VHH binders against Phosphopantothenate--cysteine ligase 2. Designs and how they scored, part 32

Target 1, 323 residues: Phosphopantothenate--cysteine ligase 2, of Oryza sativa subsp. japonica (Rice) (q0j7n5)
Amino acid sequence: MAADPTTGGGEAESFFRAAPPLRDQDRVAGDLADFVARHSGSGGGGRLAGVVCVTSGGTTVPLEQRCVRYIDNFSSGQRGAASTEYFLKAGYAVIFIYRRGSKQPYCRFLPEDSFLDLFELGEESDIQVPESHAAVVKTAIRNYRKAIDEGLLLKLPFTTIFEYLQLLQMVGTAMNCLGRQGMFYLAAAVSDFYVPWESMAKHKIESASGPLNMQLNQVPKMLFILRKQWAPSAFCVSFKLETDPDILLQKAEAALRKYGMNVVVANELANYKDVVVMVTSNGRTTVRRPSKEDDVEEQLIDLLVEMHSEHIMQLNQDVHKLT
Below, E stands for the ipSAE of ESMFold2; O stands for the ipSAE of OpenDDE; V2 stands for 0.75 times the mean of E and O plus 0.25 times the DockQ between their complexes.

## First folded at step 11 (VHH)

Design n6 (from m3 with S56Y; framework vhh_lunsekimig_d3; at its last look DockQ between E and O 0.72; V2 from the best seeds 0.74)
Fold by ESMFold2, look of step 11:
Structure n6 (fold): chain B 323 residues (1-323), chain A 119 residues (1-119)
Amino acid sequence: as target 1 above (323 residues)
Amino acid sequence: EVQLVESGGGVVQPGGSLRLSCAASGFTFDRYVLYWYRQAAGIERELIASIYREKYTKYVDSVKGRFTISRDNSENTMYLQMNSLRAEDTGLYYCATPYWKEGKYEDYWGQGTLVTVSS
């Protein structure tokens, strides 16, 4: 796969240079190169609607190099997991960057508590699934295996802010060759601050040492770098979540302008499963699920796919030339 | 660090066969897409075959049905079996892979192996 990788600004470059390397970096880089190259469609022929990078779950900020304690930017990963299922249904290949332990595509409806309750021992110690769960488990297995076996889903796990941003850099630069066919769907809850690796205690910080005073550095604004340098032609979607509805749309509109996003999806914490507002340069679109048994992500993804299709066709070419 | 070494080139008559090898090291071989490129004199390199994780391959029309790409992950080696060779197949043959280094992907190349198809 030919790519035109970019480097970040001075702060971003310093962040990556100082960060601990990804575990299994070469394996991950190979898996990603293979996945993106497979879906690039040189000389035509591919039937994909697009390739999307979905980020999901929340990052941690380690407090020790052999981390026992960390600051968590929690997200269950529900939005990312559900959206991945709908992107796959819509004919996308998906790169799913996810927090370890967060919700997974096709596993959202499986019981989370008491994992062993999904199984029972049969007559001759055969392992089987109780009838009460059989239909749900069968559907999950079929959909998941299809996505994996057809090479349409690549899963890249993270826990820390260091892992997340290194994965985002790899994916952003790898997807540059896809041009307008690439989409970023950035639903992960990403930390704004971190402890620089070399400033970090190597071992567990002991409470008997008195008060803990730490200075956190700001995480470089990687959305800006992604949009401007790594994958400038890609269709970029980000999220804003607020508890205060009075400022939610103002912040979403500000983020749209600040980072040059194509869409900012605005959510209230109280009702984020029921309704979202898509904020674009053309205005706002409210998306509501028809009933509590439906996913708001179904219509959201349908609309994003439609907008992305228009983006790929370069319908705004003349407008862009005039700006 | 990354090393790709082609071998198996030579002179062959039209209609003949050759098998090229690409020995690789310095990266997780079984995870990377691998390419064969061909370069005729005075022309830019042309991608002719690609192999993804062992199961999936792509070819350009001019070699489809005549060339077969394969890989042996236990020996970190990719192969190109070339059958029914034609004069227009003459050129330098390179193996390549996109490799991640210092914040970017770049294509890494071998030195090439010469294939000459002549009577």
Scores: ipSAE 0.627, ipTM 0.869, lowest interface PAE 1.4, mean pLDDT 85
Fold by OpenDDE, look of step 11:
Structure n6 (fold): chain B 323 residues (1-323), chain A 119 residues (1-119)
Amino acid sequence: as target 1 above (323 residues)
Amino acid sequence: EVQLVESGGGVVQPGGSLRLSCAASGFTFDRYVLYWYRQAAGIERELIASIYREKYTKYVDSVKGRFTISRDNSENTMYLQMNSLRAEDTGLYYCATPYWKEGKYEDYWGQGTLVTVSS
């Protein structure tokens, strides 16, 4: 039974109504509105290729309102972090929705667990960077600072599935005014199941009562709403990750049709860094990393930027037909 | 509740100056983009100036070099300094900001302040 698309809207509304309020919602909303407005109207002559929302990392599903325990949909955020760098390089402004603690743009080559190894004390107790790390750190700082100072990067953190979807709704709605110049690159690992907030235990669940029996509900399919309601003219890219390669492409194609995505990037957990398959209405394109020193995201983003450019140009044709 | 209150309108001669104010409340003022709009009689409302949180500003060509948009975050007030006023600048001037409420962005407006440029 094809889920009635009309039922999806109601479920989504119910979800947002029942969800805990986003922390600092007003501030976030202001920052986002400012960012989108700043990059709006850069008609044909501006350096800006567009605005892209990149989602990155995994969502948690709290088991308690005062959360001690959660279910993690794990993602390192490597895809989103790398992709953000390449979008910025391609001339996009980026709204980076990211899991707290996940990989950050321009930090991918920095030590993960040895942050202090990046620093040493000089003779006068000045903080210095060892020579071995100086080049990498310098490059990272330069690129990051440039993006921030030029107002090209807005970072929006999340932890929970509630926060993620609230941010996505907000960004989707905010970017609607950009029309076809807007892009969504949805690389976050989003939980498929969750505990509704209203049914969630308020405090830490006690183990003394025996085994835990908990029902998880399906997360509403927000991609459909993004495509149909929040930002219907935006270019949308989603990811499908599977552990079983035999079902991956079929699922990607199904997702493409079901949600009306422009591109579904299919990848296997075992080799997602090395190879991805772009699935579109026109067919499949395999993208492979040229070497271990390269990012598969570089070529992927190049292709997506081209596709997005074509997407933008189609608008001009439609306007000319109406005049 | 979001509130915007414009003031400072009046009657001025061509070539004169006027300073409009917009007092804001009910939102994190320093984070939001703010707009000045104007509406002349029989004409659609038009955006004339924008100011962003980092004091970046945009102007429409018709007011560029004559009008200055500014903000005082400590006072939650936005200003529009209008110099070299012309007859075509006559209209109702509105302050606006996009605000997130109930799952959408919506523009919030003040009541407007009337600017009349006449000899």
Scores: ipSAE 0.863, ipTM 0.948, lowest interface PAE 0.5, mean pLDDT 92
ESMFold2 (binder alone), look of step 11: mean pLDDT 81; pTM 0.795

Design n7 (from m3 with K104T; framework vhh_lunsekimig_d3; at its last look DockQ between E and O 0.84; V2 from the best seeds 0.81)
Fold by ESMFold2, look of step 11:
Structure n7 (fold): chain B 323 residues (1-323), chain A 119 residues (1-119)
Amino acid sequence: as target 1 above (323 residues)
Amino acid sequence: EVQLVESGGGVVQPGGSLRLSCAASGFTFDRYVLYWYRQAAGIERELIASIYREKSTKYVDSVKGRFTISRDNSENTMYLQMNSLRAEDTGLYYCATPYWKEGTYEDYWGQGTLVTVSS
């Protein structure tokens, strides 16, 4: 059965109409347009392995317009940060949409609460890095500076579901011109519900001695909108995380078909650093890290890059069959 | 509102030079990629030069070495210096930028400035 062509679009328009404007929208839009243009065939030749939008961390749902409290879909951002490093190594340009305060590419080694432990005072009170950390910090700085200075990494921060979806829409529509060379790697933990901006308390909600009641609307199914409207030719990867392994693969396969994803990466909460299962229309591939000192993302990204390369060639093969 | 206004077009002899300007307003000029396009009569618009926020440039082969795109972010103005002009360079010249509005990116265009290369 055919879906009403206005169902997804109408719900998305309602969401964005109810959302507060993105802070610094014009600056962000300019940075993004410039980044995408640099890595497209527009005005020049040669191409990277691809351009990928990586989403990372978790969204919040603010409870007040001058927000003090929020509902949080927590994610450390480990997967997105690590994957970004491997995409950059594989020759991709990366747009990294990330939750403020989540793990960052090349900074995953940082202590959670002791920034100053990375430094010591040397001669004449010069600031330096202890020898125990010097090699790791030097490598991180080199890789980060290369990615930024060569225009291969664009970082776009979010906190709220409103900011996240506005950024995703902007990136999705910007990357449409890349066609099959674009990839979406949607590892962020995205809220399913939100408080519409107009119905939201303006100031801090007081926690009086009674229960708190509030109304939440469903967030539009953004994966469907991305696949249908914003970037229909892109290679799309989503993630499914479950605590119950008995239903994990069934839900991943359902999500693959429901949203038209190219790959759904399935993993359990308990062991997501060790093993994932890539679910495609052709079957399942299990990816395991060789040891606990390795990142599962290394092999995962290698495989996704290969699949994306095949996706890029698919249009040409279909055209040749029609001749 | 985004505004792009081209100027500097005119009639010039083959081998001559012109400098086009594109005055911009209504957006954060220094963050955006900017384009020059040209359109000869009866032909679709052709992208000929791009300039990025850090001022690196790209050109199509037909204008490399003859045209130079530049930008002055303090004046919100982009330029196209055209040297060694040829008859096939005749056409309307547009500045453009990909701009975000109402949930989508679209190229925004100026009105165009006419360049005629005649003997």
Scores: ipSAE 0.722, ipTM 0.902, lowest interface PAE 0.9, mean pLDDT 86
Fold by OpenDDE, look of step 11:
Structure n7 (fold): chain B 323 residues (1-323), chain A 119 residues (1-119)
Amino acid sequence: as target 1 above (323 residues)
Amino acid sequence: EVQLVESGGGVVQPGGSLRLSCAASGFTFDRYVLYWYRQAAGIERELIASIYREKSTKYVDSVKGRFTISRDNSENTMYLQMNSLRAEDTGLYYCATPYWKEGTYEDYWGQGTLVTVSS
């Protein structure tokens, strides 16, 4: 029985109604509206290739409203961080929805475990960067500041599945006015199951009561809503990660059809840094990292940018047919 | 509740000047993009100017060089300085901002202020 598309909308609405309010919602909404407005209308003579929403990192599922414990859908955020850099390089404005604590654009080559190793005290007790790190740090700062100063990067943090989906809804709705110039690159690891907020324990669950029996509900399929309601004209890319290579492509194809995605990027957990498969209605394209020093995301983004360009051009043809 | 209140409209001769104000409340003013619209009789409402968070501005060609949009974040007020007014500038002027409410962005508007340019 084909899930009645009307039922999906109801479930999504119910989810958002029941979810805790997004922290600093008004500020976030303002920043987002401003960002989209600034980059709207540039389609004629402007240098902007488009606006892309990149999601990155993993979502948590709180087990308590006053959360001490959660279920983590882990992702380092490497994919999203790298991809953001390449989208910026390609001339996009980027809305970066990211998990707090996950990898950030232009920070991928910086030390992870010892931030202080990037600094030393000089003879006059000034803060310096060791020569060994100076080039990398300089490049990182230059690129990051450029993106920020030029207003090309908006960062929106999340932690929970609620926050993630609230942000996605907000960004989807805000970007609708961009039409085909809008792109979604959904690389976040999103939880499939969650505890509804209204049924969630308010306080820390105590162990004294015996074993914990908890039922998790399925997270509403928001990709469908994004494609059908929030931003129906946007170019949409999603990711499918599997541990079993035998089912990966089949699942990717199914996802493509089910949610109406333009591209589903299929990858295996074992080699997702080395190889990905782009699945479209027209077929499959394998993308391989040329060397260990390169990012698979570079080639991936190049291909996606081309596809998006074609997507934008189709609009121009349709408008000309209507006039 | 989001509120926008326009003021400063009136009757002015061609070549004259007016300064419109939009007093805003109910949202984080300094974070939002703000718009000036105008509506002439029998014509659809048109966007004429926008000012962003960083105070960059955009204008339609018809008002470019004559109108200046600005904002004072400390007072939650947006302004439109109108110089070299023309008969074609006659209309109801609205300030607006997109606002997120109940799962969607909607434009919020004031009641408008009337500008009449007549000899």
Scores: ipSAE 0.876, ipTM 0.954, lowest interface PAE 0.5, mean pLDDT 92
ESMFold2 (binder alone), look of step 11: mean pLDDT 80; pTM 0.786

Design n8 (framework vhh_podentamig1; at its last look DockQ between E and O 0.56; V2 from the best seeds 0.00; counts 0 for: pae E 8.7 > 2)
Fold by OpenDDE, look of step 11:
Structure n8 (fold): chain B 323 residues (1-323), chain A 118 residues (1-118)
Amino acid sequence: as target 1 above (323 residues)
Amino acid sequence: EVQLVESGGGLVQPGRSLTLSCAASGFTFDRYVLYWYRQAPGKQRELVAAIYRESTLYADSVKGRFTISRDNAKNSIYLQMNSLRPEDTALYYCATPYWKEGKYEDYWGQGTQVTVSS
């Protein structure tokens, strides 16, 4: 029974209505509008290949409204961070929706827990970077500053499933004006289950009351809504991660059809850094990193950029054929 | 205002080559798809070639004979037409779909006439 696409819309609306309001929503909306306007075809702005929304990291599901406890859908954000770098390199402007505390673009090779190890004090108490790290740090700083200063990178942080989906909705809606020049690269690990806000405990759940019995609801499938309502003309890429390789491709194909994605990138938890499979309506393409020093994302994004270019051209052809 | 101006058309013999040019203005050139179309007398307008960034598309009828290219510094696209045939005789148009207010609007040049005849 094909899930009635109409039922999905109602569930989504209900979700957003019941969700807590996004903090700083007006600021986010303003920043987003400015970003999109600057990179729209009417703006005298730089040579851009397009605008891509990259989502990165994992969502949390709070168990309390005043959250002390949550369920984490863990993701390091490595995929999103790396991909953002390559999209920028390819000439895209990037809206980076990311989990707070997850990997950031151009910071992938920097120490996480030993930040101070990157620095030393010179004889005059100057802050210095050891020679061994100087080149990497310099490159990172240069690239990051360039992206920010040129207005090519907008960062939007999230923590909860509510924030993530609210941001996705806002970005989706805002990017609609870009038509086919818009791309979504949805690499975030999104929770499948959540506690509805209205049914959520207000305060910390006390252990003294005995065992905790809690029912989680399914998160509405927003990918379908993104494709059908928020940004129907955008090129959409999603990811499927499985621990079982035997079901991975089947699930990816199912997701492609179910949500109307242009590409589903299938990967296994065991080797997601080494190999991914791009699933499209035309078939499957395996992408492997050339060496351990290389990112699989480089080749992946090269292919996606090409596909996006074709997407932009083909849809316009169809319109012209009809006239 | 979006403007497209074609040039380079003319009368040529079969087997000869011709290069068409389209000068674009009024939009960010490298952010848009540009098309070559042609319309022969009594026929419908048909797509000939398209270019977006480094990607190109061709109609089957011109594959291997025609090459579309771009010069971003000149805001221009070109159509190199080799091994011309009488059936290539048409008015050639440059076009771009310009995105405005949530929809694409097609902009066309005035066209340049290509006539292939012995």
Scores: ipSAE 0.164, ipTM 0.635, lowest interface PAE 2.8, mean pLDDT 89
Fold by ESMFold2, look of step 11:
Structure n8 (fold): chain B 323 residues (1-323), chain A 118 residues (1-118)
Amino acid sequence: as target 1 above (323 residues)
Amino acid sequence: EVQLVESGGGLVQPGRSLTLSCAASGFTFDRYVLYWYRQAPGKQRELVAAIYRESTLYADSVKGRFTISRDNAKNSIYLQMNSLRPEDTALYYCATPYWKEGKYEDYWGQGTQVTVSS
């Protein structure tokens, strides 16, 4: 498989060589190997409907090696957490690459600033959940325990762009053996620019020195490397979020063609919980939640699972083509 | 070990219907792509229909006439063939791709003969 000079394959390799090492790389590699083996038929459980890598939350760009300040791409992680729940409901095994502190599957109802409101002290200082929350908490615990205990959910945390891209590389290469049954659902808000580790200030940048001037390098276009080298047969979904609706669909269509995505999900910041547009080579499909009490992700995941199933069934033309 | 056993073939008149069955064993049902293929005398083997999860796929020559379905409790798939034509005469195979070493390898049943003639 020759590298495509227009995609920055050498640039990506240089990025990883210079990046600070992932602190828990050996643990992550072991967890990935075990998870993939379990779901590729070598773990004794047989094949599953699919394995999806969901990315969620936003990356940071550290400004110092001993970091005090950073640039943060905001994302609560709601899209990724909700989608993971629906993928698990559809029978997928999920690798969940998530920003530390972002929304988690089955825990999206948690109050961000008032977690203790879910609990009360009963008689003799017993800890209990108020009746108003009991059904929701019980359901969340049941679903979460099932997903973890049955080995259907692997959670891999990140904070920085360096951690995120190293995790994505590890997962992408590990999932190659799954072929068309692998999916990537890349909902994380990933930085476009970063401070190269070797050029980064070692300690806190002092404000007394006047205006801050620093060079940000463009993050390599990892989506193409994923599609070409790491998992070329996988079904790939990416996201486009814009505040300007006039350019949103144009950018989504451009990304579809440039990176060879199977689907680009376009959404506006103002209404992203209510409606998204799926952009494919066959056109556009609008997905709307039935009510404000529902998740738009439910129908979105249903449609993606259908499209992924078709992807799986349409193998190479010389082996399984239709007449 | 994956095993596929077809049944339900036979001689039928044009315009009539027939249902083929394929019993599968040796794997967890409902997570594999399952196919019906057919091979007429002197012809190449061709895909007829496929099923995976809630999705189905049909060859153009059989769309609207054939229906693939499955019964997870019986670990079986079926091919309902309506409005049969003489060109549907073939040996019909059940098949499943098996993911191994970065490739799909196919497992085949022995086949069941369908003959459509007056």
Scores: ipSAE 0.012, ipTM 0.450, lowest interface PAE 8.7, mean pLDDT 82
ESMFold2 (binder alone), look of step 11: mean pLDDT 83; pTM 0.825

## First folded at step 12 (VHH; framework vhh_lunsekimig_d3)

Design q1 (from m3 with S50R K58N V60A; at its last look DockQ between E and O 0.60; V2 from the best seeds 0.69)
Fold by ESMFold2, look of step 12:
Structure q1 (fold): chain B 323 residues (1-323), chain A 119 residues (1-119)
Amino acid sequence: as target 1 above (323 residues)
Amino acid sequence: EVQLVESGGGVVQPGGSLRLSCAASGFTFDRYVLYWYRQAAGIERELIARIYREKSTNYADSVKGRFTISRDNSENTMYLQMNSLRAEDTGLYYCATPYWKEGKYEDYWGQGTLVTVSS
């Protein structure tokens, strides 16, 4: 039975009903429909390994409708941006749901505060790239333009928890037709609480005598909804980040069972760039980068691609075994 | 309100040509993939052509080389040029697009335009 709208539905339906409208929703929905259709009939030639939705960066929780203040779940977006590059290299089409201002695929080398240092003026105000950066910039431009122009990368920006969840719903339901060939790689830092739009102050919250009191609602458990309703056949990867290594793997294993994830990637805050642990029903796999010049995401993505390929083949094997 | 209106159907002799149009409104036409389907009496609808927002195309083997799908994004109109028509091409021709509404994607359809190929 397909999901249908209800007049008082669950917590998730209530959340979306009350959320502010997504800016440019129709354009985004069209871009998604076109992107998914383009990659859903890839044929027997083996051109495309799969389609993955990568989420990246952190959400904000606005405190006013005309927002001046917000609560921020910060993430640089390094994991998502790097992983997107490796998924594209592995022959995936990627839908990249990202926080505005976070790290971007092929642009991770950019400095935070000295962007103009990448450029200099030449004769007649020609813009030049210094020799020290020329090779990196050329490679980034080549790879980015190839991904965009060949229709392999779709970028969907967010800032707020409302925008993030609206985009995730739209992408999740759009990707349902891909079945087991779809993957979700959910690396974004998502808020657990939010201020309902209807109860939110319209304008800047002013200083007053006494403490500021606010009522926050829990964000619906969207991982569960994604797995049960939006894209039940997809290969799903989530992340756990902890400061306490003693509880990290326990929580990762619990999340695997509770939400039906195919993989939970466990990260310790102190060394998340150097090592991760992939937790699956088959056990744990530690992934380490060879050196500081390498990305841990390279081997992580290689392993996920192999596991996803087996996930796709397992359906075929199960069907054959039943007959 | 999403609206798709097919036109250009009619009666032609085998070997003849016909051009169908699909006028669209109520959505961001230039961003959506668009489809042509046909349905002969008593048979399921058959996808015969699709065109992506950047105008690349895909065709069913039964029409490849004879039919050409195109789109004019400035006029919100999709076309199907049908050449070398055969009796087997007789049927009701629909345009369609997937559309996002109320938390889900659904295919939206026109009412169809009838093409009859008879000697």
Scores: ipSAE 0.611, ipTM 0.860, lowest interface PAE 1.5, mean pLDDT 86
Fold by OpenDDE, look of step 12:
Structure q1 (fold): chain B 323 residues (1-323), chain A 119 residues (1-119)
Amino acid sequence: as target 1 above (323 residues)
Amino acid sequence: EVQLVESGGGVVQPGGSLRLSCAASGFTFDRYVLYWYRQAAGIERELIARIYREKSTNYADSVKGRFTISRDNSENTMYLQMNSLRAEDTGLYYCATPYWKEGKYEDYWGQGTLVTVSS
């Protein structure tokens, strides 16, 4: 039974109504509106290819309102961070929705546990970067500063499933005015289940009370709402990750149809850095990393940029048919 | 409730000057981008000027060099200084801002102020 698209909207509204309010909502809203306005085609003579929202990292599901314990949908954020760099290189403005503590654009080379190893003290107590790392660090700083100084990168942090979905709603509705020039690259690992806020324990759950029995609800299908309501003209890319390769492509195809995505990127947990499969209505395209020194995201983003360009051009044909 | 109220419109001769005001209330004024639009008779509404949070500005080519958009955050007021007015500048002028409310962004508009440039 095809899920009645009308029922999905009601569930989503109920979810947002019951969710805790986004911290600094007004600040985020203002920053986002300003960002979208700056990159909306009517005022800026700039050669922008478009605006893309990249989501990155994993969501947490809190078990308490004053959260000590949570269920983690783990993702390092590698995909989103790398992809953001390549979108910026391709001439996009990027809204980067990211998990706090996950990998950041232009910081992928930083060691996870030994950040200080990148620095040396000179004879005059100056902080120096070792020569072996100087070139990479210099390039990263240049690219990052350029993106920030030119206003091409807006970063929006999240931790919980509530925050993530609220930010996605805000960005979705904000980008609606961009029409086909908008893109969504949804690489975040999003929890399928959550504890409703109203039913959630306020304080730390005590072990002295005995075994913990908890029911998790299904997260509303927000991708469908994004495609149908928030930003119906935007180009949308989602990811499907599976541990079982035998079901991966079938699930990706099903997701494409179910949510109305333009592209579903299928990947296996065992080799997601090496190979991905792009699934569209027209077929499947396998993308392989050329070498261990390269990013699979480079080729992936090149293909997506081309597809998005075609998507934008279709609008121009429809306008000419009406004249 | 978000409210925008335009004022300062009137009749002016070609080459003359006029200053429009937009008084804002019901939102944190200094956190939002603001717009001036105009609509001439029989023509679609046109974006003519924009001012960002940090007070950088953009203009339509039709008004560039003649109009100046500004904002006073202490007074919650946006201005449009119009110089070297032309007959083609005649129209209803609106101030607007995108605002996020109840799960969506919407443009909020004033009622407009009429500018007539005639000899």
Scores: ipSAE 0.839, ipTM 0.936, lowest interface PAE 0.5, mean pLDDT 92
ESMFold2 (binder alone), look of step 12: mean pLDDT 81; pTM 0.801

